# VH-VL binders against q9h9l3, part 309

Target 1, 176 residues: q9h9l3
Amino acid sequence: PRKMVAIDCEMVGTGPKGHVSSLARCSIVNYNGDVLYDEYILPPCHIVDYRTRWSGIRKQHMVNATPFKIARGQILKILTGKIVVGHAIHNDFKALQYFHPKSLTRDTSHIPPLNRKADCPENATMSLKHLTKKLLNRDIQVGKSGHSSVEDAQATMELYKLVEVEWEEHLARNPP
Key: E = the ipSAE of ESMFold2; O = the ipSAE of OpenDDE; V2 = 0.75 times the mean of E and O plus 0.25 times the DockQ between their complexes.

## First folded at step 15 (VH-VL)

Design Mb13 (framework fv_amlenetug; at its last look DockQ between E and O 0.73; V2 from the best seeds 0.00; counts 0 for: pae E 3.7 > 2)
Fold by ESMFold2, look of step 15:
Structure Mb13 (fold): chain C 176 residues (1-176), chain A 120 residues (1-120), chain B 108 residues (1-108)
Amino acid sequence: as target 1 above (176 residues)
Amino acid sequence: EVQLLESGGGLVQTGGSLRLSCAASGFTFSNYAMTWVRQAPGKGLEWVSAITYDSDFTDYADSVKGRFTISRDNSQNTLYLQMNSLRAEDTAVYYCAKARLAVAGPFDYWGQGTLVTVSS
Amino acid sequence: EIVLTQSPGTLSLSPGERATLSCRASQSVTSRYLAWYQQKPGQAPRLLIYGASTRATGIPDRFSGSGSGTDFTLTISRLEPEDFAVYYCQQYYSSPYTFGQGTKVEIK
């Protein structure tokens, strides 16, 4: 079958008052959770706010980071033609300046069977942290030192596996 | 223990073809990009070609583009180099090497190489 | 194509001396994408340094790398008998992923 990967990104603030979100780290894992990509990325614009308390990005990470153009090329080589799993994945694609086909996109923040397994309203937007705690009995994103995009991508893949058979059959009957 | 073993080298006439193989073991082959690097007798290293972990992207040095084809079979843990329209300048030891990453990277493990000799 | 020019071509030194090898790129290369390899006679290359300054697994701390942009350096702080070899730099920033022409480190 078609290969599947999970992605998670961390962003920093650029633009006026640091309000624009720009890509500063990207992690991609395969179906088994093995890391295929994990790089710090230098935004093309001046960094105004590292957002370290959530992003985990510090000035030292940017010293030898991969320029955005190069990183985007590397990332797209992995994503092209794949089923891509993410959580609130629209934000990740926006930061990549990339449009992945909807038929190949899986967003764990918007899968009704997954919410049902978590005893949550089927059409609610649930956080990755909440779903992971309820369905995998794991605590992720602990503390204030920032998120791990590798940890988050791995959790996202494991969550999707819980509903993969049901959801893939649903999408086959109801093409997006 | 990571191991890479090249085979398929030998003597071939100008204009001929050879297919090199590289058998891999001791790591998850399908997670990493692979490369071919060659070294003419008494000369330096020359990058030849690379392929991503899933075969979706390949790239070649200009000197071999259109004549050589890199491929891999992840079910058999094997990397290949099909060499066509061989020239005297293609005479070299050919190394396969494993990248540290899925799409590119420095080459952290190398085979011992296989000699290709192209004669008139 | 990014051309890497190594200097000197040959470096003749005695055991215990410090070796300094240079690699200059024709275009800027983010240091993350520069590597150094060692090749002894009759052997395959061995990765020493990647990301311009990170030692590969099992490489002794007498090997260090530095530099950014177009100018990169490999330093061997005290040469040992096993260090007399040819050293190559490589960029994997932009295809084609070129090597320098090599620096031979030999016993004086």
Scores: ipSAE 0.387, ipTM 0.789, lowest interface PAE 3.7, mean pLDDT 91
Fold by OpenDDE, look of step 15:
Structure Mb13 (fold): chain C 176 residues (1-176), chain A 120 residues (1-120), chain B 108 residues (1-108)
Amino acid sequence: as target 1 above (176 residues)
Amino acid sequence: EVQLLESGGGLVQTGGSLRLSCAASGFTFSNYAMTWVRQAPGKGLEWVSAITYDSDFTDYADSVKGRFTISRDNSQNTLYLQMNSLRAEDTAVYYCAKARLAVAGPFDYWGQGTLVTVSS
Amino acid sequence: EIVLTQSPGTLSLSPGERATLSCRASQSVTSRYLAWYQQKPGQAPRLLIYGASTRATGIPDRFSGSGSGTDFTLTISRLEPEDFAVYYCQQYYSSPYTFGQGTKVEIK
């Protein structure tokens, strides 16, 4: 069996009008929810919008943040060769400027059995917050401090574990 | 309680080989990066090598690169350092150290070390 | 490599006095990746501070760390007899994960 990790990233806005999503925090947890990585990351471009309400990122977090290139290298050391679990994970990979093999990717926003378990339409895209509340009876992304990428990564892993057996069997029969 | 116990040190001739072991207990060994740090007699600390929690990444100081090999057996909770082509300057107490996270970081626990003496 | 230079080489003080140890990096180091260790004679090193300012478990509050960029400081507010030892700073920001040469805090 392959090793499995869950990832969640927070992004800030850079570029014109802050429309470019740049990595500002990355959290990675193992199968048991233990933190393997959790760093604030300094984008290469000037931050225009911290998106604090969602990202939880503030200017003070960037004072001693890890430069993007360094952080990327550290993160890739963890992700390479792993089954990577995330929610809407394409955004995380995009921010990382990294392409993980599809066969080793698990996106909890696109797992029909997970939606079914949550009494949601199988082909709908549900939020991490909603699925976590419905299936784990846990509230995440609450308060005014913004999201916790560690909390979100842990929740994502826990959600996937609920459907892991069924989904892995499905993927084995239907490789992406 | 976290415990790290090094073994395998001793006297070896220049050009010889030695394999150090570090037996870990008191924590989930497979979740943490591990490192070797050495200290020559009367000298400071020198980072030697590191290995990630899953052995996917290893790193070495330039002084030992190509001669030393770090490895681990997570099923046995043991860290290893294979030392080949030993030199007099490799004489030191070798410490096994636990990193705080899966990727090498600060070393929150250390063994008592094992002495390696390389004689000409 | 990042070279860490500690100063002074030796610090002679009496119990109860304040100790200030410096660690200068040859290039900027993210504070998250700066640690301090204590080593007493005949013993293995012990982690004191990590992330430049976070005390490790079980470390008394008389130990504190500060700094950013290239300049970091370890402070012992009031020296206890057991605090006389050698102190090392270390960066794990980039490989190789270098140590400073150490500062010896000795009894005056």
Scores: ipSAE 0.816, ipTM 0.921, lowest interface PAE 0.7, mean pLDDT 96
ESMFold2 (binder alone), look of step 15: mean pLDDT 93; pTM 0.952

Design Mb14 (framework fv_amlenetug; at its last look DockQ between E and O 0.75; V2 from the best seeds 0.00; counts 0 for: pae E 4.7 > 2)
Fold by OpenDDE, look of step 15:
Structure Mb14 (fold): chain C 176 residues (1-176), chain A 120 residues (1-120), chain B 108 residues (1-108)
Amino acid sequence: as target 1 above (176 residues)
Amino acid sequence: EVQLLESGGGLVQTGGSLRLSCAASGFTFSNYAMTWVRQAPGKGLEWVSAITYDSDFTDYADSVKGRFTISRDNSQNTLYLQMNSLRAEDTAVYYCAKARLAVAGPFDYWGQGTLVTVSS
Amino acid sequence: EIVLTQSPGTLSLSPGERATLSCRASQSVSSRYLAWYQQKPGQAPRLLIYGASTRATGIPDRFSGSGSGTDFTLTISRLEPEDFAVYYCQQYYESPYTFGQGTKVEIK
């Protein structure tokens, strides 16, 4: 099996006016889309804004959520040494307070061949939802329940697989 | 159907070594953490060791650290426990247990166990 | 390590009665990482409840789990003859993943 995983995180707002993005859910899937990790996470600071419309996070999800410190440790056990695929993944890593090696990171929001395949400008930042619809003919992030981080992680992995060969060859020739 | 079958148990002298195996079937072995749990005769359950789905992380109870080594061969769907420097207190039925996810968690399936007897 | 203390040590009941088993943790444990197991004589343990309150696949609804923080409970609403066994709680919140010492539910 490939040492590749896809990650998607949901964040809530903490700090003054809820402007700080804090990890509230993390989902990790393997190359085949199987769920390796999916937990609600309790931020260390008081939640000011659940951002439910986008995050899908509600107050009830935090009642038995995993403390951030514990969750971070669990997640890092999965990510360490892996090629990590994500969409706008810098936000996920920031929320995790974790830095993954650039050489082992794949951000589907910054893969020109992927955009090209979707008939989008190569240097544009396209949403996961748009790329998924265009390339996988699948609707994600629909409904009133907010985002599903598992669904998003799976979609991200599937998108990357479409350009994996080409992109990996590119990276081999042009290491980050 | 998920099946876990332990083997390798038996009688061994104090200070000796033994290697347990657990053959797994009925699920994608490489997606799940695996654990060893033991039970001394007439006693409760004791967590022994765990290994993540990709073998990147292993963990041990203090009672076995430095003496036991957990490993796995995902290509063979097999979990192992190398036990060295065995002691009388290591006498127990050793269970192979499947974690629910890639990281060690609740154990949703158990083997029938293999008996390890350490004699002085 | 997190020590789990189960009570009572032995619970003597008759079929049809309600069984309430307690598990107390030495420190707070996220409910998502508390499990209950059943072990019958001569058999391997079987997962009953995980995440403190979620029944494992195939587990009858007469089994239920509840609790948070340091106090957790397994309830068997109406004991069946096959329910007489030893029950263990377990936390996988922090390593080492400790078990309680067990509660024996025996027939009165």
Scores: ipSAE 0.542, ipTM 0.862, lowest interface PAE 1.2, mean pLDDT 95
Fold by ESMFold2, look of step 15:
Structure Mb14 (fold): chain C 176 residues (1-176), chain A 120 residues (1-120), chain B 108 residues (1-108)
Amino acid sequence: as target 1 above (176 residues)
Amino acid sequence: EVQLLESGGGLVQTGGSLRLSCAASGFTFSNYAMTWVRQAPGKGLEWVSAITYDSDFTDYADSVKGRFTISRDNSQNTLYLQMNSLRAEDTAVYYCAKARLAVAGPFDYWGQGTLVTVSS
Amino acid sequence: EIVLTQSPGTLSLSPGERATLSCRASQSVSSRYLAWYQQKPGQAPRLLIYGASTRATGIPDRFSGSGSGTDFTLTISRLEPEDFAVYYCQQYYESPYTFGQGTKVEIK
């Protein structure tokens, strides 16, 4: 059996008008929800927009943050060879400047059986907040102080567990 | 309570081999990187080797590279150091230590150490 | 390889005095990756400070750390009898994860 981890990232705005999403926090949990990694990360470029309302990132978090190059190396050592679960996970990989094999990637924003359990259209892109409320009876991302990437990674793993047996069997019969 | 217990030290001749073990308890062993650090008699600390939580990555000090092999068995909560082609300079107390992170860290818990003596 | 140079080699003080220990790195080290350890005779090292300034669990507040870049400091505000020991700084920024050579804090 292959190890599985869940990842969630928080991004800040860099580049022109702060429109480039750059990694500023990353949390990784194991199958049981134990935290394997949780660090604030200093982007290599000037931060234009902290996006604090959603990211939870403030200037003070960047003072002692892990440089991006070092953090990326640490994160990739955890992700390599693992089934990686995330929500809209392409954004996380883009911020990491990394491509994870599709056969080892699970995106809870695009799993039809999970949408069915939530009484949502199979091909809809549902928010993590909505799925977590509907299927786990939990409120996450509460308030205006930003998201917790630990909380979000843990919720993402729990959501995947609801469909894990069905979806892993589906992927085994329908490999990418 | 976190506990680390080294064993397998002893007297060995130059060119010989020795295998150290470190039994871990009181924490989820498979979540953390582990390390070996040694201290020659009357000297300071020297980092020897580290291994990631899942064994996928290992690293070594230049002084031991090619001679020592770090490994772990997460089902038995045990860290190992296989030491081959031992030299007098390898004489030291060997500590195992737990990293704070899955791939690196400061070393927040240490064993009591096991003495390795290499004689000619 | 990042070399850590500690000064002084030996610091002779009386109980109740303030101790200031220096650690200089051969190249810049992110503060998050700088730690301090205490080692008493016949014992394993004990983590005191990590991230340059964060006290480890159970470490009394008389121990504090500071610094950035290449210069880091451990301060013991009021030495207690049990604080006479050897202190090591360590970087875990880049492999090999080197230690300083140690500063012995001894009773005057």
Scores: ipSAE 0.288, ipTM 0.752, lowest interface PAE 4.7, mean pLDDT 91
ESMFold2 (binder alone), look of step 15: mean pLDDT 94; pTM 0.954

Design Mb2 (framework fv_amlenetug; at its last look DockQ between E and O 0.60; V2 from the best seeds 0.00; counts 0 for: pae E 5.8 > 2)
Fold by OpenDDE, look of step 15:
Structure Mb2 (fold): chain C 176 residues (1-176), chain A 120 residues (1-120), chain B 108 residues (1-108)
Amino acid sequence: as target 1 above (176 residues)
Amino acid sequence: EVQLLESGGGLVQTGGSLRLSCAASGFTFSNYAMTWVRQAPGKGLEWVSAITYDSDFTDYADSVKGRFTISRDNSQNTLYLQMNSLRAEDTAVYYCAKARLAVAGYFDYWGQGTLVTVSS
Amino acid sequence: EIVLTQSPGTLSLSPGERATLSCRASQSVSSRYLAWYQQKPGQAPRLLIYGASTRATGIPDRFSGSGSGTDFTLTISRLEPEDFAVYYCQQYYSSPYTFGQGTKVEIK
C-alpha cells in the first residue's frame, strides 16, 4: 500500500487582468492530518489580484515567500509516488505545473460514493465546504481571512477516509 | 519528551568504514525529515546529510557525496549514516537532528552526538 | 552554495548587556528559511529561532531574531550568565544547507 497525502493550494491572479492562476500557498498533510508542508509561494510573475477573499493571501505574505521553483521542488519531493488526495485537485496540479498519475490521484470532488453519503447527486460537483459541513459537521472557509489551505487539506483527507475502502475497491476494479 | 541518541562512533583508520545510528523516541518518527550535522573539534557546525520522512529523497553535502549514505528504518525509529572511505577531515562529533516537518531544513531537536575519529 | 558570514567572531560582554549578532548571506534568503542555534561548551546545539524571527518553544523572550534578504540579526536584550555560548545561523533556503561559522559570546 502506498502512502497517502492530501494537498490544497491557494492561488493568486497573475498575467493580463489577473486571469492566470498562480500558486501562492501550498499545504500538504499526511493521512493523520499532520502538516508535512505549508509555505507561501512567490509566483514568477507580478501578482495582479491576490484574490484575498478566497485565497487568504495578502501582499505581506509574499514579502518573504518561497520562490515558485524552489517550492515546486520541495512539494514534488512529497507528492512523488504517493496517493494524492485533493478537492478539484486538477487546479492544484495545474498551478504546480505538475502532472500526477491519474491512478494515484483521488479527487474528492469526483467521488460518487462521497456525494451519495452527503445526500447529494452522485454526479454533481459539490464544494469542499458543503461536503465538510454535511459529513464532518465542521465549518471551514469561514470568516474574512480567506481560506486556510491547511484546514482544507485536512478536511479533504478526512472526507476521503469516509469512503476510502469503497472507493479503493472501485478503483481496483475500474482503474482509471 | 523527544529524545535522539546517537551511537556507532569510535576510532577508525583512514579509508575505513563506520555506521552511525540514531535512536529516536518521543515523537512520530515517520512524519519528520532527519538530518546529520557534524562538528570537527573546535570548529563550527557542518550540515552533512538529510533524508525525508519517507526516505524518498536524500541529500548530501559535497564533502561527503559518494562516500556517505543516509537511511532510516521507520519501523525501528532509527536513522543511519553509513560512512565509507573515511578521511581525517571527517573527524567530528556527529549529531542526529530532527526536522520540524517532513521536508524541512531547521532542526528543533538534537542528539548529544557521537564522536568519530579518523586516524592515519 | 549560500555562504553565511557571522560577525563579530567574538563578542565580549558583561551580564545585563545587549548582544547583537549578525548573519550575512552571500545571496538573498527567504526569511522563512533562516534559523539560529545556541551551543554551550560540551553540549549539542539548541534551536533558538526559526523563520528568522520566530522563537522556538521554551526560548526566553530576551532572544529575538530579525532581518530579511541578506542581513539577519540575533539579539539578546539582556545577557544572562547562561547565555554565554556560541551562536550559529543556518539557512535551509537551498541545498546544501549551510551554517555560519559562529559567533562566540563570552564574558568580559
Scores: ipSAE 0.757, ipTM 0.908, lowest interface PAE 0.8, mean pLDDT 95
Fold by ESMFold2, look of step 15:
Order: sequence, then C-alpha cells, then structure tokens
Structure Mb2 (fold): chain C 176 residues (1-176), chain A 120 residues (1-120), chain B 108 residues (1-108)
Amino acid sequence: as target 1 above (176 residues)
Amino acid sequence: EVQLLESGGGLVQTGGSLRLSCAASGFTFSNYAMTWVRQAPGKGLEWVSAITYDSDFTDYADSVKGRFTISRDNSQNTLYLQMNSLRAEDTAVYYCAKARLAVAGYFDYWGQGTLVTVSS
Amino acid sequence: EIVLTQSPGTLSLSPGERATLSCRASQSVSSRYLAWYQQKPGQAPRLLIYGASTRATGIPDRFSGSGSGTDFTLTISRLEPEDFAVYYCQQYYSSPYTFGQGTKVEIK
C-alpha cells in the first residue's frame, strides 16, 4: 500500500526587501506522527528577514544548517511516491522548488469534510491552529517564539486522519 | 538500548553467494535508513550500501554494484545483504549501521560485525 | 566520489598529551557533512563527532571537531588510556559516503 507522510516547512525572507519566502526548516512525519526528517536549511540567497515571530528561525540556527540543494534532495527522496499531507501545502512545495503529483497531495486547508467537522464553510481556508484547537482540542503555535514544524506536521496528519476514509473514497471517485 | 546483531558470515568460495542478516532492536527500525560498511583485514572502513527507511531508494559502492543487493523487512526489523559472485577482495568484516534519519548519512549505531572470508 | 585523506597515518603519543588529527576532502562537504569515528581493535566503530563539530551523545568533551569545506580536524585535548585507537573521518555529503583511510593513535 501507498505510504502517507505529512510535511511542514518554516520560511525566512530573502530577495528584495525580504519578500521572497525561502525554506529554512522542514519536518516530515509518518502516519503515526514519528519524525522522519527535521532539519534547519540554509537558503541559497542571503537572509534579509528571519521572520522569527512565525518561523522560529534565528541566526544561530543557520550556522550549521543543511544547504538548500542537499536538503531538497534528502526531502524529495522521502516524498517521492508518497501521499503527502500538508496545510496550505502549495507554499511548502514552492519553497522546495518542487511539484508533487496532485493525485498524491492532500491539503488540510482545502478539504470540505474537514471544514464541515469544524463548523466552517466548506470552501473557506482555515488556519491550522484553528482546526487543531477545534477538532483535536490542542493548542499549537503557542507564544511568540515561532512555530514548530514538527508539531505542525503532526497536527496536520492527525487532522487528515479525521477525514481520511471519506476523502480518499471521494478522490477515488473523482480523480484529479 | 539500540542493538544491531549481524549474522550469516562465514567461509565461501570465489564465485559463491552469501546472505547477511542484521537483527535490529531498541528503536523504531522503519523510521531510519540502514547501511552496510565493511572492513578488509588490516584495512580501513569502506561504505558498501544503503537503503532508505521504506526501501524506495538503495545505493551501492561501485565495487559491489550488480553483485550485492541490500534489502530490509520492516515487519521483522531485519536488514539484509545478498552477496553474489563473491571475490577474494570481498573478504571483510561486514558491519550493519543505523543512520540518524530516514535517508542515509552518518551512522550513530553499529553492530559488532560478521566476518566473510572468500577463499579461492 | 569524494576522497578523504587523513594525516598523519600514525600518531605516537603518551597519555595526557594533545592529539590533532587532520582530514582533507577532495571536494567540499560543507560545514556539516563530516563525521568522525573511533575504532579499537576487535570492536565496531563508534561515532564521536557529526556535523564536523557536534559531539555524539555520551562522548567526552575532550573530543572536539572543527573545520569546513575541505579541511577538518579532530582534537583530543588530553589523551586517556582508552583513547588509543584508530580514528576515521567520513563524509556524508554525497553517495558513496566515503571514509578516510584512518589515523592510528598509539601509545608511545
């Protein structure tokens, strides 16, 4: 059977005025929430804005961070051939400079049954923090020290499991 | 505690075959890449082969490519090395090693090794 | 393939002395993708340092690593009797994940 992983990334600002989002941490967990990958990643461009409030990334994390090209290779070896679950996952794939097959991609920010369980409009984009609090009774992203990509990837997998049977059947009937 | 126990070594003739096993315990075997490293008598360490946590990717040193096959059974927590067309230069102690990540890298735990002797 | 060349081949020292072991890579392995191992006769290798400078769990602070790019150093600040062994560097930047040929640290 096809294996499933969840991914979450933290980004920093690069490029003019720090407006480009570049990968600075990536965490991948398996179906049970065990960590398969968790590394700080050095962007190929100069970091203009660490975005620490949200990213949790500080200058000291970059001292021994894995260069982007190497980290990307490691990450893609884990993702290839897998069903990949994420939240607003297009941002993660953009930061990885990577396209994952649509048929193998699950985005918890765009799953109507999940929104229904949270008493939210089916076509709305809901935050991971909100969905996790409402559906799992857990607080994530607490404080102002930034997000944990491990915590967020684990929450994302747990959220998907709430609708996994229904959504996988839907996708089988409606191939992308 | 992490334990790796190799078995299946022994004396074999040139051109013969041998299968090594490595029994793993004390960690979630299916989360980590695994590796074989060998050491010929009186010589240094040589990386032989690696396999990702899910077996999706394998890789081999040029010296063994086409002759050796790495595999794993995550339900039995066991790593294997099938060695075919053995040569005298394959004589070595073979170590099983655990990577820290799902993809091979450096090796944080090693077995005690099993000796393979290839005689003419 | 990235070749790692260690020097010296043999280092003869007394307990309490400082040991300095060098590892040179034929291509850059960045500041992170270099590990050091210790091996005693009849035993498996033991991880000492990863990421060029990070000590593995349970490794005494007399072991330290430094360097980046192509030039790396393992330092043992004060040799203990149990430190007389062969030391290998290993790159894990790209496959094949090659080892250096080893430096033997022996008692004078």
Scores: ipSAE 0.137, ipTM 0.713, lowest interface PAE 5.8, mean pLDDT 90
ESMFold2 (binder alone), look of step 15: mean pLDDT 92; pTM 0.936

Design Mb3 (framework fv_amlenetug; at its last look DockQ between E and O 0.73; V2 from the best seeds 0.00; counts 0 for: pae E 3.6 > 2)
Fold by OpenDDE, look of step 15:
Structure Mb3 (fold): chain C 176 residues (1-176), chain A 120 residues (1-120), chain B 108 residues (1-108)
Amino acid sequence: as target 1 above (176 residues)
Amino acid sequence: EVQLLESGGGLVQTGGSLRLSCAASGFTFSNYAMTWVRQAPGKGLEWVSAITYDSDFTDYADSVKGRFTISRDNSQNTLYLQMNSLRAEDTAVYYCAKARLAVAGPFDYWGQGTLVTVSS
Amino acid sequence: EIVLTQSPGTLSLSPGERATLSCRASQSVSSRYLAWYQQKPGQAPRLLIYGASTRATGIPDRFSGSGSGTDFTLTISRLEPEDFAVYYCQQYFSSPYTFGQGTKVEIK
């Protein structure tokens, strides 16, 4: 069986003027899109900007949120040793203060065959929303409630599955 | 319907070994963490061990660490607990419990348990 | 380890009465990782509440959970005859995933 998961994180702004992106929610799904993890996470620093429009995070979500340190440990138990699929995943790993092996990382924002399939330039960085609409005919990140990290993780996994065989073969021939 | 059925319990002498099994059905076994919880006669519940959905992580109570081994066969929908170097204080009903998620969480379903009696 | 202390040890009540059970943690526990279980004589435990306040599937609304930090409460608004049992709180916030020692709700 494949050890593959997809991850999506939501971040809030901390630090001076809220310019530091801190993890506030993390969702992880398996190959079938089943939720393995979905928690609100309390940053170690005071939240200056919830970025609710994008993150969907509100102050009420932080009342009983999982402390970052604890959440990080839980998440790493899931990610370690797995092929981790994400979109612009470097942001997620940065927020997690975690480095996943490049050979085990799949970033759907940097998969030329995926862009090609969506009739986009291969070297362009396309949004998850755009690719999902074009290739899955599904609307995500709609409304004013902000993003759903579960939906985004599921969409990311589904997108990757479209090019999985081709991309895995490519990576086998061209290891990162 | 979710079902968990423990087996393998019985009478064993101190220092002996026993292997418990838990047959799971009614849910996607491979998506959920599983746990063993025991209850000594007339006593409360004690968490024993947990294993993640993919077996990549296992955890144990200090009271059984080094003696018990939790494992699973997802192809057979079965959870195991290998118990070695058994002691009298290990006497208990052992419950198989399903976690709500892939990582250990609340236990939303329990088996009926299997009795392990360790005699001196 | 996080020690959960339940009180009272025994609660003697009559059907129809309100039951309030307490669970105190030795350190702060995220409410998302606090659960309550019911165990009747000769039976396996049953999940009642998880995340401190969310009822499990099939659990009557007379059961409710609340609390945060170190203090958690299970409330049975109106006791039914089938509610006389032992109740356990449990945290899965950090290993080991400890249980309280239990509160026995018995008929007066």
Scores: ipSAE 0.518, ipTM 0.851, lowest interface PAE 1.1, mean pLDDT 95
Fold by ESMFold2, look of step 15:
Structure Mb3 (fold): chain C 176 residues (1-176), chain A 120 residues (1-120), chain B 108 residues (1-108)
Amino acid sequence: as target 1 above (176 residues)
Amino acid sequence: EVQLLESGGGLVQTGGSLRLSCAASGFTFSNYAMTWVRQAPGKGLEWVSAITYDSDFTDYADSVKGRFTISRDNSQNTLYLQMNSLRAEDTAVYYCAKARLAVAGPFDYWGQGTLVTVSS
Amino acid sequence: EIVLTQSPGTLSLSPGERATLSCRASQSVSSRYLAWYQQKPGQAPRLLIYGASTRATGIPDRFSGSGSGTDFTLTISRLEPEDFAVYYCQQYFSSPYTFGQGTKVEIK
């Protein structure tokens, strides 16, 4: 059977006025929530805005961070051929400069059955924090020290499992 | 307790073949990359080959490329090294080692090694 | 291929002394991908340091690593009798993942 992983990334601001989102941390977990990858990543461009309030990234994390080109190679070796689960996952793929096959991509921010379980409109975009609180009775992203990509990837996998059977059957009948 | 146990070493003639096994226990084998490293008698360590946690990617030292094949069976928690067209310079103790990560080192746990002796 | 050259080849010291071991790479290696191992006769290697400066689990704090680019150092601040062994550096930055030739630390 095809293996499934969940990914979450944290970005920092590069480019003019720090508006470009560049990868600075990536965490990948397997189906059971075990960590397969969790590294700080040094963007190839100068960091203008660490975005620490949300990213949790500080200058100290970049001192021994994996260069982007190398980290991307490591990450893609894990993602290749896998069903990849994420939340608003297009942002993660954009930061990786990577296009994963749509047929192997699962985005918990856009799964109608998941919204239905949360008593939300099926087309609403719900945050990972809110879905996790409503459906798993768990608080993530607590405090002002930024997000944990490991915590977020694990929550994302657990959310997908709630609708996995239904959604996989839907996708089999309605290939993307 | 992480344990790695190599087996399958022995005496073999030049041009022959041998298959090494490494039995793993005490950790979730399918989460980590694995490697083979060899050490010729009285010499230093030489990296031989590595394989990712899911077998999707393998790599080899130039000295063994085309002759050796690394593989793993995650259902049996076992790493393998198929060694073909053996040469005298392949004589060494062969260690299996566990990487700290799914696709790369460093190598945090090592087996005891198994001796391969290649003679004419 | 990245060649790692260790110096000295042999370091003869007494217990209690400081040992300084050098590893020089033929081209730049991100410190993230530089490791040090200890090997005693008849035993498998043991990971000491990874990421150039991070001690592996269970390694005493007398072992420390530093360096970047092409020059890396392992320091043993106060040699204990069990520290007399061969030490290898390794890079896993670029395949093939080469080792240095080793530095033997022996009792004077």
Scores: ipSAE 0.414, ipTM 0.803, lowest interface PAE 3.6, mean pLDDT 92
ESMFold2 (binder alone), look of step 15: mean pLDDT 94; pTM 0.953

